# Designs tried in a protein design chat: miniprotein binders against q9lnl0. Part 18

Target 1, 290 residues: q9lnl0
Amino acid sequence: QLRHGFYEGTCPPAESIVGRVVFNHWDRNRTVTAALLRMQFHDCVVKGCDASLLIDPTTERPSEKSVGRNAGVRGFEIIDEAKKELELVCPKTVSCADIVTIATRDSIALAGGPKFKVRTGRRDGLRSNPSDVKLLGPTVSVATSIKAFKSIGFNVSTMVALIGGGHTVGVAHCSLFQDRIKDPKMDSKLRAKLKKSCRGPNDPSVFMDQNTPFRVDNEIYRQMIQQRAILRIDDNLIRDGSTRSIVSDFAYNNKLFKESFAEAMQKMGEIGVLTGDSGEIRTNCRAFNN
Below, E stands for the ipSAE of ESMFold2; O stands for the ipSAE of OpenDDE; V2 stands for 0.75 times the mean of E and O plus 0.25 times the DockQ between their complexes.

## First folded at step 17 (miniprotein)

Design p5c (at its last look DockQ between E and O 0.61; V2 from the best seeds 0.00; counts 0 for: pae O 6.3 > 1.5)
Fold by ESMFold2, look of step 17:
Structure p5c (fold): chain B 290 residues (1-290), chain A 87 residues (1-87)
Amino acid sequence: as target 1 above (290 residues)
Amino acid sequence: SPEEVRQKIDRLIRALQEAMKTGDPTEIMYLLWEVADLAWELGDPEIMLLAYLIEKALFQFWRTGDPSKLEQIARLVEELIRKLQEE
């Protein structure tokens, strides 16, 4: 079962080691928070928080990394570095799934987001198949998104906290929002800026939060209200009657957003976890132990 | 409802066939997103995976210019249309 301080007896420095590794990477590259947020979300909503996403494909065996929905996930080297250090101090003790959970929590705090506790005790999954990937795209309807989040135990408020909170940092490639730059209701100055930015070769990127792209805060919801959302799904949240008032609540109350986001992240990190004797403790996060 | 699903499938098949004639990768991408969302609603992992593989090939084409990705996209879209027709 998950509990706070799962490693206090078996690997007392576990959380501090992960924290230091994450800080060192974040200090050199502030985009670490966006990378880890996406990694945890893509791992947890695909058959649970079992680090199945981390498994590298081989010539004979594809993995969850083999599909386009996961093409932009990065930051695996941060998990590897933490795992390497943990294996020196506490061999075969700290799961890759727990490292992802702890690392993401710590990266959120570094980016000015809420500080919150997580429970630990996750074990690593024994399966990573491309056909298991079920991730909704940037133009999904609010109705379908509500159904998807409900299917993993989340209400509408939690959904809005996760979608916006996950997009308050990070980038989107121009191919993901071509419909937005053709939308006459989008803020005209931003629309013109994006058209110019997207003229570059090789599918350029822009920040999803045009004002505070490296901070985890409620600014993305203010951008939505101002018709400055980059992705269609984010614009849909302010336009749809099912979610509009929640977007407004978060936009006008940063404390409410941060508390809601922390709670949502805690719940997301516990989806479908393996505990006890289920799964394994991988020695290499990129490969099953056998 | 089953009727709404059938209507959406028929619309997507026609749109994919038309997008293949024009060869517009942006049209194909947006249709793939609709297909993937539908496959999610139906719980159909084969259609969803196929949409995701085409999406990957489109990203690779846009980001590298590799012309072999266009042939891959065409083959996979035709397979996707066939699977949707068999629904």
Scores: ipSAE 0.563, ipTM 0.844, lowest interface PAE 2.3, mean pLDDT 92
Fold by OpenDDE base, look of step 17:
Structure p5c (fold): chain B 290 residues (1-290), chain A 87 residues (1-87)
Amino acid sequence: as target 1 above (290 residues)
Amino acid sequence: SPEEVRQKIDRLIRALQEAMKTGDPTEIMYLLWEVADLAWELGDPEIMLLAYLIEKALFQFWRTGDPSKLEQIARLVEELIRKLQEE
């Protein structure tokens, strides 16, 4: 089972090592937070938090990473570096899944988000199959989203916290929000700006949070209220009666958002985890041991 | 409702067909998100998989600029349309 301080007896410096690595990368590139958030999410919601997303495809076998929806996931080098250092001091002890969890937590805190504890003791999975990847798109209805999140144990409030919280940092490619650019209800100034930004070739990207794109805060929800949501799903959250009040609450109360987001992140990180003797401890996060 | 789902499917099919005529990869990508959402509703992993394959090809195209990827995309989209028509 997962527990706080899982590595206290086997690898005391585990979390500090991960934290240091994350900090070093974050200090050079503040987009690390967004990268790790997406990495953890894309891993956890697909057959649990088992680091299946980290597996590189081979000529013999594809992996979850081969799926188009995961094409933009970044931060693998951070996990690799942490794993490398951990293997030097605590060989075959800390799972890649735990590294992702710890790293993401730390990156959130660095970005001004909530500080929260995570239970550790995750094991790495033995499966990474593209066919397992089932992710919602940015245009999904709130009802469908609620259903999907409910299926993994998330209530509506937690869902809103996770969706918005995840979008408070990072970018979205223009191809993902063409509907918003054409939406007459979108803030006209922002729409114009986005049209201009998206004129470039190779599918340019824009910040989802236009005001504080490197900070984990409630700003994204304020933008939702202002008709400035980039992704349709975010706009839907403020427009749908089942989520509108929650969006408003988060927009008004950053503390509430941070608390809710912390809870959501903790829950997310524990989806379908392997513990005990299940799975393995990878020595290379990009490949199964065998 | 089943009727609403059918209407959505038909709309997406038409939109995909139109996108194929225009040859705009961005439009295809946009539609694929809707397709994926629909796949969730239908519980059809095959449709979702096709969407992902197309997305992968699109990303490869955007990264490399290889026109051959457009041909691949076209084939996959046609397959997706056929699959949707079977729903």
Scores: ipSAE 0.018, ipTM 0.310, lowest interface PAE 6.3, mean pLDDT 91
ESMFold2 (binder alone), look of step 17: mean pLDDT 85; pTM 0.825

Design p5d (at its last look DockQ between E and O 0.53; V2 from the best seeds 0.00; counts 0 for: pae E 16.3 > 1.5)
Fold by OpenDDE base, look of step 17:
Structure p5d (fold): chain B 290 residues (1-290), chain A 87 residues (1-87)
Amino acid sequence: as target 1 above (290 residues)
Amino acid sequence: SPEEVRQKIDRLIRALQEAMKTGDPTEIMYLLWEVDELAWELGDPEIMLLAYMIEQALFQFWRTGDPSKLEQIARLVEELIRKLQEE
């Protein structure tokens, strides 16, 4: 079972090693937080937090990474570096799944987000199948989103915290929010800015959080209230009666958001985990041991 | 209701067919998001996968500008339509 301090007896420096690696990358590139958040999310909601997303496709076998929805996921080199260092100190001990969990937690804290503990003891999965990838698009309705999140044990509040919190950092490609650019209800100034930004070739990206794109905070919810949400789903959260009040609460109470986001992240990181003798401890996060 | 689902499927099929005529990748993307929602409702991972594959091809097209990707997209969309028709 998962527990705090899982590695205290087997690899005492486990979390510190991951933290150091994350910091070094974050210090050079503040987008690390967004990358790891997306990585963990895309892993966890697809057959659990088992590091299945990290598996590279081979000529013989595709992986979850082959799916278009996972295009643009970044940060694999961070996990690899952490794993490399861990294998030197504690060979075959710390799972890739735990590295992702710890790394993401640390990156959130570095970005000014909540500091929270995570239980460890995850094991790496033995399956990475493109057919397993089921992710909602950016224009999904709130009702559909609620249903999807409930299916994995998230209530509405947790859903709002996770969606918004995940979008408080990072970018979105212009192709993902063309509907918003054409939306007359969107803030006119922002709409104009986005039209300009998106004129460039090769599907440019913009920050989802226009004000604090490198900080994990409640700013994204304030922007939702201001009709400045970039993605349709984020705009839907403030417009839908089932989520509007939650958005408002987060917008005006950063402490509440941070607490809620911390809880959401903890819960997300524990979706469908393998423990005990299930799965494996990969020596290379990009490939199964066998 | 089952009838409502059928109507949604039919609308999407028609819309996809129309999008194929126009050849506008952006319209296809919009429809794919709807298809994704429908696929969730239907619990059909094959439809989801097709949608994802099409999205990937669209992204590649937008990144590279390679017109050959449009042909690939067209083929995949046709397959998607067939799958939807089988629902």
Scores: ipSAE 0.019, ipTM 0.253, lowest interface PAE 7.6, mean pLDDT 92
Fold by ESMFold2, look of step 17:
Structure p5d (fold): chain B 290 residues (1-290), chain A 87 residues (1-87)
Amino acid sequence: as target 1 above (290 residues)
Amino acid sequence: SPEEVRQKIDRLIRALQEAMKTGDPTEIMYLLWEVDELAWELGDPEIMLLAYMIEQALFQFWRTGDPSKLEQIARLVEELIRKLQEE
């Protein structure tokens, strides 16, 4: 029930409106791509791509946002802006889940990543519970990560594309990689630089891709090979025999990485979707309809 | 496995006792990283949330030096141990 051009008859400008809103934000702030990648990943792997992550908690009702693994997710205002414009043109037509999917696709292209089509027709979920959030931390073993990704339908190559591709842009706060700063196997010049960067107040952050932090490209895999991965999970990918060759393949073939990443993002965007009569079309992405 | 859970409980108890005597909760953090993987396998959201809350309190303790965070860490670790024993 997902199809290309789902809104051609009901809201012809839907994708162009989302694209313009995303471009305007990205033009002013290149970190938009990292924000939207993280948003879509955290939404889709928790009970499917139904925008349940967007629901704000209240004093009486926690939501997925209440869970600490989601504390770094940002960019919700971009989705809100797109939704507000869409509601003026096509009331109760374009789902928040589709907005997130389209916005993420467009932000990847803006950052130099692959251009790819997405199918649309997603509906919005009717629940957002902290108990549904099952996300892996940055120190997880490769074996545990392979099992987790397999349980949602992804093979090892897709996993490596998503983990590294999701980290080719964006930052990590110093609190997330203290084990890396203590690791004598890490590139010594980078380790010294990180010790200096992490001395500041308020949990400073560093770019996960030290060379091309605003481009969606294969540079993160080249950094892994050079012992320059910021997060433990990224370093594990080059050290583990089950993922090492895939990391090398992506590091030495940017076209292969981009094609693999596009395919992985398309598959991720279709996990557990609600279509047809399931779910709803929210008028406010932060709250369920009455 | 039940044996794995029991071993982590024993290590958490010892790490908590050491932290209270020395004022340095570092070993609890290393155990929490191991527990994070176990929490995923158990699928118990309360265990996952407790582990995260302890992690955040530990980072705040190190970041700010606030000694009240050590007391908070201790109570949360006791709750985590109790929840793991109920498994």
Scores: ipSAE 0.000, ipTM 0.224, lowest interface PAE 16.3, mean pLDDT 86
ESMFold2 (binder alone), look of step 17: mean pLDDT 82; pTM 0.803

## First folded at step 19 (miniprotein)

Design p6a (at its last look DockQ between E and O 0.30; V2 from the best seeds 0.00; counts 0 for: pae E 5.0 > 1.5, pTM O .636 < .8)
Fold by OpenDDE base, look of step 19:
Structure p6a (fold): chain B 290 residues (1-290), chain A 87 residues (1-87)
Amino acid sequence: as target 1 above (290 residues)
Amino acid sequence: SPEEVRQKIDRLIRALQEAMKTGDPTEIMYLLWEVALLAWELGDPEVMLLAYEIEEALFQFWRTGDPSKLEQIARLVEELIRKLQEE
């Protein structure tokens, strides 16, 4: 079972090693936080936090990574580097799934987000199938989102914290918010800016959080209130009666947001985990042992 | 109630058909997700899976601009509509 300090007896430096690797990458590239957040989410909500997303496709078998929705996921090199270091010190001990969890946690803190502990003891899955990838789109309704998150054990508040919190850093491609560009309710200045930005070729990207795109904070919710949400789902959060008050609370209380986001992240990281003798400890995060 | 869900699906299907005429992929995607989730509640996982397939095709189209993907989407949407109308 998952527990705090799972590696204290087997690999004491496990978390410190991951943290160092994450820091080094984050220091050079602040987008690491967004990358790892997305990585963990895309892994966890698809058959649990089992590092299935990390598996590279082969000529014989595709993987979750082959799916278009995962095409923009980044940060694999960070996980690889951490795994390499860990394998030198603690061979076949720390799972890739735990590395993802620890790395994401650390990156959030570096970006000014909440500091929180994570339970460890995850094992790596033995399946990575494109057909398992079922992710919500950016234009999904709040009601649909609520149902989807409920199915994985998230309440409405946690959902809002996770969605908004995840969008407080990183970018969205123009193709994902064409509906917003056409939305007369969107802030006119922002709409104009986005129209201009999105005229470029090759599906340009913009920051979802226009003000603090490298910080994990409650700014995204303030922008929602200001009708400056980029993705439809984010705009829907402030417009829907079931989530409006939560958005407002987060917008005006960063502490509350951070606490809620920390809780959401901890919970997300424990979705459908493998423990004990289930799964495996991969030596290469990109490939099954056998 | 299941009946209410079905009624909502019917409305969404009509909207989806209209969206298909305009070709707005974002609207199509939105409607597909709504329909798929409701259909899932009715115990129709095949519809959900089909919706996911359509979404994947949409993303591919957005990323590549490949017209063949658009054609694929159209076919898949038609299949989805057909399945939903048969129930």
Scores: ipSAE 0.027, ipTM 0.305, lowest interface PAE 4.8, mean pLDDT 89
Fold by ESMFold2, look of step 19:
Structure p6a (fold): chain B 290 residues (1-290), chain A 87 residues (1-87)
Amino acid sequence: as target 1 above (290 residues)
Amino acid sequence: SPEEVRQKIDRLIRALQEAMKTGDPTEIMYLLWEVALLAWELGDPEVMLLAYEIEEALFQFWRTGDPSKLEQIARLVEELIRKLQEE
């Protein structure tokens, strides 16, 4: 029951309102694309794209936000701002799950990534439990990663597009890649730079794409080829025979990467969606309706 | 197989105990990621959430230098080992 232009009859300005809110935030802070990509991924792979990640914990009930793996997810205020404007124009109409989907698509385009259409009609979930959060760490093997992505319906090519595409923007904290700094196969100039960047308190962070950290492009795959990947899982993609040729194809063909990433994002945005009469349309994205 | 699962659990318990002796928080963190994966495969959310709780405490220690986080980490790792032994 997802379709293109779901809101054209019930809230004609829906996508333009979200787009403007996203642009205003992105214009002030180019890291918005990384924030929204991570938000959508963490929402969709945990029991589907139902905005369950957005629910704030209460004093008596934890939520997915209570889990440490979600402590770094940010950008919720962008979704809130879009929802506030949409509720003024079209009360109880546009779901938070659709706002996340539209916002992420628009932020990718702003960052130089592919422009693509998304289907809409998602409804918001009615549960947000810490025990549902299942996220792989950055040092798992490619074989384990393939198995995990297969369990949510993605083939190897889609996995490589999502992992690299999700890491072409954004940061990693130094604690996540200490094994890379000690790896003699890592590019020696970058390794030295990271050692310097990681000195000091408060677990500093670095951009995962050292060359074009605010652009959604294939540069991350070129860095993998050059032994400059920050995270172990990214370096594993070029080293493992099951993913090596896909990494190479993306590294040498930006158009292929962008087309593959757009398709992958479209598929990810449709995992386990609630439609029709399922779920709800939240008035406040941080809380279930009364 | 049940034997393969038992071998993984025994290895992780020994590695966690050894990492606690060396006091290397990075070694603990990498082991927690393996524990979380095992918990995911077994469908054991209590072990998985405990691994994530220890991971967050490690990040807070790295970010703040607060030595009370080291004692919290030690207590939680001991609890994690106990949970793994009960598998």
Scores: ipSAE 0.283, ipTM 0.692, lowest interface PAE 5.0, mean pLDDT 90
ESMFold2 (binder alone), look of step 19: mean pLDDT 83; pTM 0.806

Design p6b (at its last fold request DockQ between E and O 0.84; V2 from the best seeds 0.00; counts 0 for: pae O 3.0 > 1.5)
Fold by OpenDDE base, look of step 19:
Formats: C-alpha cells, structure tokens, sequence
Structure p6b (fold): chain B 290 residues (1-290), chain A 87 residues (1-87)
C-alpha cells in the first residue's frame, strides 16, 4: 500500500518539511548523509523499515539501539526535529519510518548522489528487540554477504551498489580495518597513511572514500580497483569473481552506479514495511505510543 | 555441512583462547566478527548478541583506555567460548 504522494491528502507539506530539516543539518554538517544512510540500513535490514532502530532503550526494556553494532548510528536528532515540526502541522500523520526514508533520500541528493522518488505510507513498528539485530561485520566474505542480502530480496548487483554506495561517504574507525593495514596487497601509500593516522589514541576514524568522502559517487569503486579499499568487505568485492565485474562497471560508469544505487535505496526502503492499519504512527520517534 | 561448521567453531574457540592469552583486543575483535557472522548463518541470536556486547566493550576500551574494560572483555569472551562449545 506504499505509494508516491501518500501524504498529498493528509499532510501536503510532509516531504518539504523533512527536506528542509535535512538540508539545514546537512548544510552545517555534511556527514549527515553517511549518518542517515547507516541509520536507514540498520533499521531496514532488521525486521524491516519500521523505525525500530529509533526506539530508545529504557530501564525496563532494551531496544535495537542497545546493540553494540548499532553504536555510532547518528542522525536521531534530525528525525526528531522533522517529527516535531510534522506533529505541529500534521499531528499523528507521518510515520517515523517515512521520515527516515525521505530524509535519507534527500541527504543523498544533497551529497551529489542520485535523485530518486520514494513511495511512502510506512507505519512504525511495535517491536524493537536486540535479539532481532543481525548485522554482518566489515570483514565478512562476499559469499556470506550475498546470502544475507538475498535473504532480504537483494541480488548481487544491488548488494554491490548498496555496500559501495553506502561507503562512498562516511568514516570508519581504525579498529575496523586493522587487517587492511597489515595487508600487503593494499596500496602501499595508503597503507602508510593509514598507519600514521591510526597511531592516534581513542580509535581514530578515516574516510572510507579517501577522495570524495562527502560525495555519493562511484569513486569508492575506483578505489577498490586501485587496492585502496579501506574495509575488507569492500576489498573483497573487487577480489571476488562474483562481484568483480560489477565493481568494475560501477567504477567506470558513474551513471550506472547512480542508477543502481537509486534502485537499491528504493528497494531497501521498502523491506518489510508495515502499511495500512499495521503498526502505529509514533508521536515520538524514540518511544512507542504506549 | 555440520561437520564443517563444527570445525569452524573449534577453530574460532582456539583462536579466541589464544587471543585472550596475548591480550590483543584487535585480534579479539576480528574473531568476534567471524563469530557473529557464523552466528548469523546459524541463526543464533544469543551468540550474536554476546559478540556484539563484547565488541561494544572493546570499542569503549579503545575510546577510553579504561583497563577495567579488558577484564570485562575477558569474562565475556570466556562466556562466549562456553556458548560456542555448546553448539
């Protein structure tokens, strides 16, 4: 029951409000794109795009947010702000799940990524359980990754688009790629640079995309080809025969990447959604209504 | 195959035990990732959650330098090993 223009009759300014909020934050901090991408992914791949990730844990009940793998997810304040404004003009109308979807879309466009439409009409879930969180690590094999993405309806090409596309912006802590720093196959110059950067205390972060860290583009795939992938999974994509050609195609065709990424994002945003009378429309994205 | 899975588990257990002896948090982290990935494949949320908890503790250690976190990590890893042995 998702559709374009879902809120045209109930909250006409819904998407514009979200867009404005996103822009304001992005303008001040370009890392917003990476934050929202990760947020949406971590929400959607865990029991669907139902904003379950947004629920704060309480003393009585933990939430998905309590899981260590979700540590570092950012952008909640953006969603909160959008929700606050929406509740003023359209009370109890726009779901948190839709806000996340719209916000992420908008942030991608702001970062020079593809502009794409999203269907709306998502409802917020009633469950946020740590035991539901099943996320793979940065050193996962391509085979395992393929299996995981298949389980949620993604083919290999879409997987490559999503993984690489998501990593074209944002940072990774040094702890996530120590294997790469020790990898003799990594570009020697980059390896040296990373070793230096990672000598600092408190687990420093580096851009996954070393060249255009604030742009959603195909640069990450070029770096993969150049043996300049930061995360092992990204390097594995170019090393593995099942994904190598796709990486190559994206590396040499930004248009193809952008189209593929747009499609991937649209698909991701529709994983396991609640519609109709299912779930709820939360008034506070961090807490269930009841 | 079940046998292959068992072999992998045993390998991971041994590796974790060794990593605990050396006290290398980085090595532990990477092993945890393998464990969690395996747990994902096996559909074992308890093992995954425990791995995630240990990972969080490791991150806290790296960010704060608090040696008490290492003790916590050690205890949790031991628990993880026990769980893996029961698989």
Amino acid sequence: as target 1 above (290 residues)
Amino acid sequence: SPEEVRQKIDRLIRALQEAMKTGDPTEIMYLLWEVSDLAWELGDPEVMLLAYEIEEALYQFWRTGDPSKLEQIARLVEELIRKLQEE
Scores: ipSAE 0.375, ipTM 0.755, lowest interface PAE 1.4, mean pLDDT 94
Fold by ESMFold2, fold request of step 23:
Structure p6b (fold): chain B 290 residues (1-290), chain A 87 residues (1-87)
Amino acid sequence: as target 1 above (290 residues)
Amino acid sequence: SPEEVRQKIDRLIRALQEAMKTGDPTEIMYLLWEVSDLAWELGDPEVMLLAYEIEEALYQFWRTGDPSKLEQIARLVEELIRKLQEE
């Protein structure tokens, strides 16, 4: 039931409305791409791409947002703005799950990443439980990461594309990589720079891609080869024999990376989707319908 | 294997107990990541969510300097140790 152009008959301007809203936010704040990438990943890997992550907790009802691993997810206001406009034009038609999917695709293209088609027709989930959140940390072993990605249908190459591609933009706070700045194998100039940056108060942050932090490109893999990866999980990809050659392939072939990342994002956007009469079309992305 | 898992749990319990004596938040954070990843492998959402809660309290302490987070962290780490002992 997912198909290209799902809304052509029921809400012809759907994708263009989302695109304009995303562009307006991106034009003012280039970090939008990182925010939407993380939002879609955290939504899709937790019981499928059903926008369950968007549900706000209340005093009586916790949600996936109540879990600490989701505390850093942002950009929900971009989805809200798109939904508000869509409800004026096409009431109760375009799902929040589809808005997240379209918005993330468009933000990737704006940041210089691949342009790719997505299928639409997702419906919104009816549950958002903290106990469903199962996310691995920044020091996870490659073996455990491979097992986790396999459990949602992804092979090793797709995993490397998603991990690096998801980290080619965005920041990491100093608390996440203290092991890296103590690692004598890390590039000594970058390590010294990070030690200085991390002396500031209140857990400062740095860009994960030190060269092109606002562009979706293969530079993160080149940084990994040069021993300049910020996070342990990213450095593990170049050090582990099961992923090393894939990192190298992406580092030396930007076209291959972009094609692989596009395919990976297309697959991720279809995990566990609700279609047909399943789920609902929320009128407010932050709350279940009555 | 069950023996390898039991040994890892016992090591993490001892390391958490030792980290609580030194009071080193960075050391605690790294142990929490090991615990949460192990909980993922074991399919134990209760341990995993508790580790996430402590992790967030540590981030709030680092980002805001709120000293009430230290008391919260200490209570939650003690609870985490108890739950790991029950594994």
Scores: ipSAE 0.681, ipTM 0.879, lowest interface PAE 1.5, mean pLDDT 93
ESMFold2, look of step 19: ipSAE 0.650; ipTM 0.869
ESMFold2 (binder alone), look of step 19: mean pLDDT 83; pTM 0.805
ESMFold2, fold request of step 23: ipSAE 0.604, 0.625; ipTM 0.856, 0.861
ESMFold2 (binder alone), fold request of step 23: mean pLDDT 83, 84, 83; pTM 0.805, 0.810, 0.803
OpenDDE base, fold request of step 23: ipSAE 0.030, 0.041, 0.005; ipTM 0.420, 0.506, 0.240

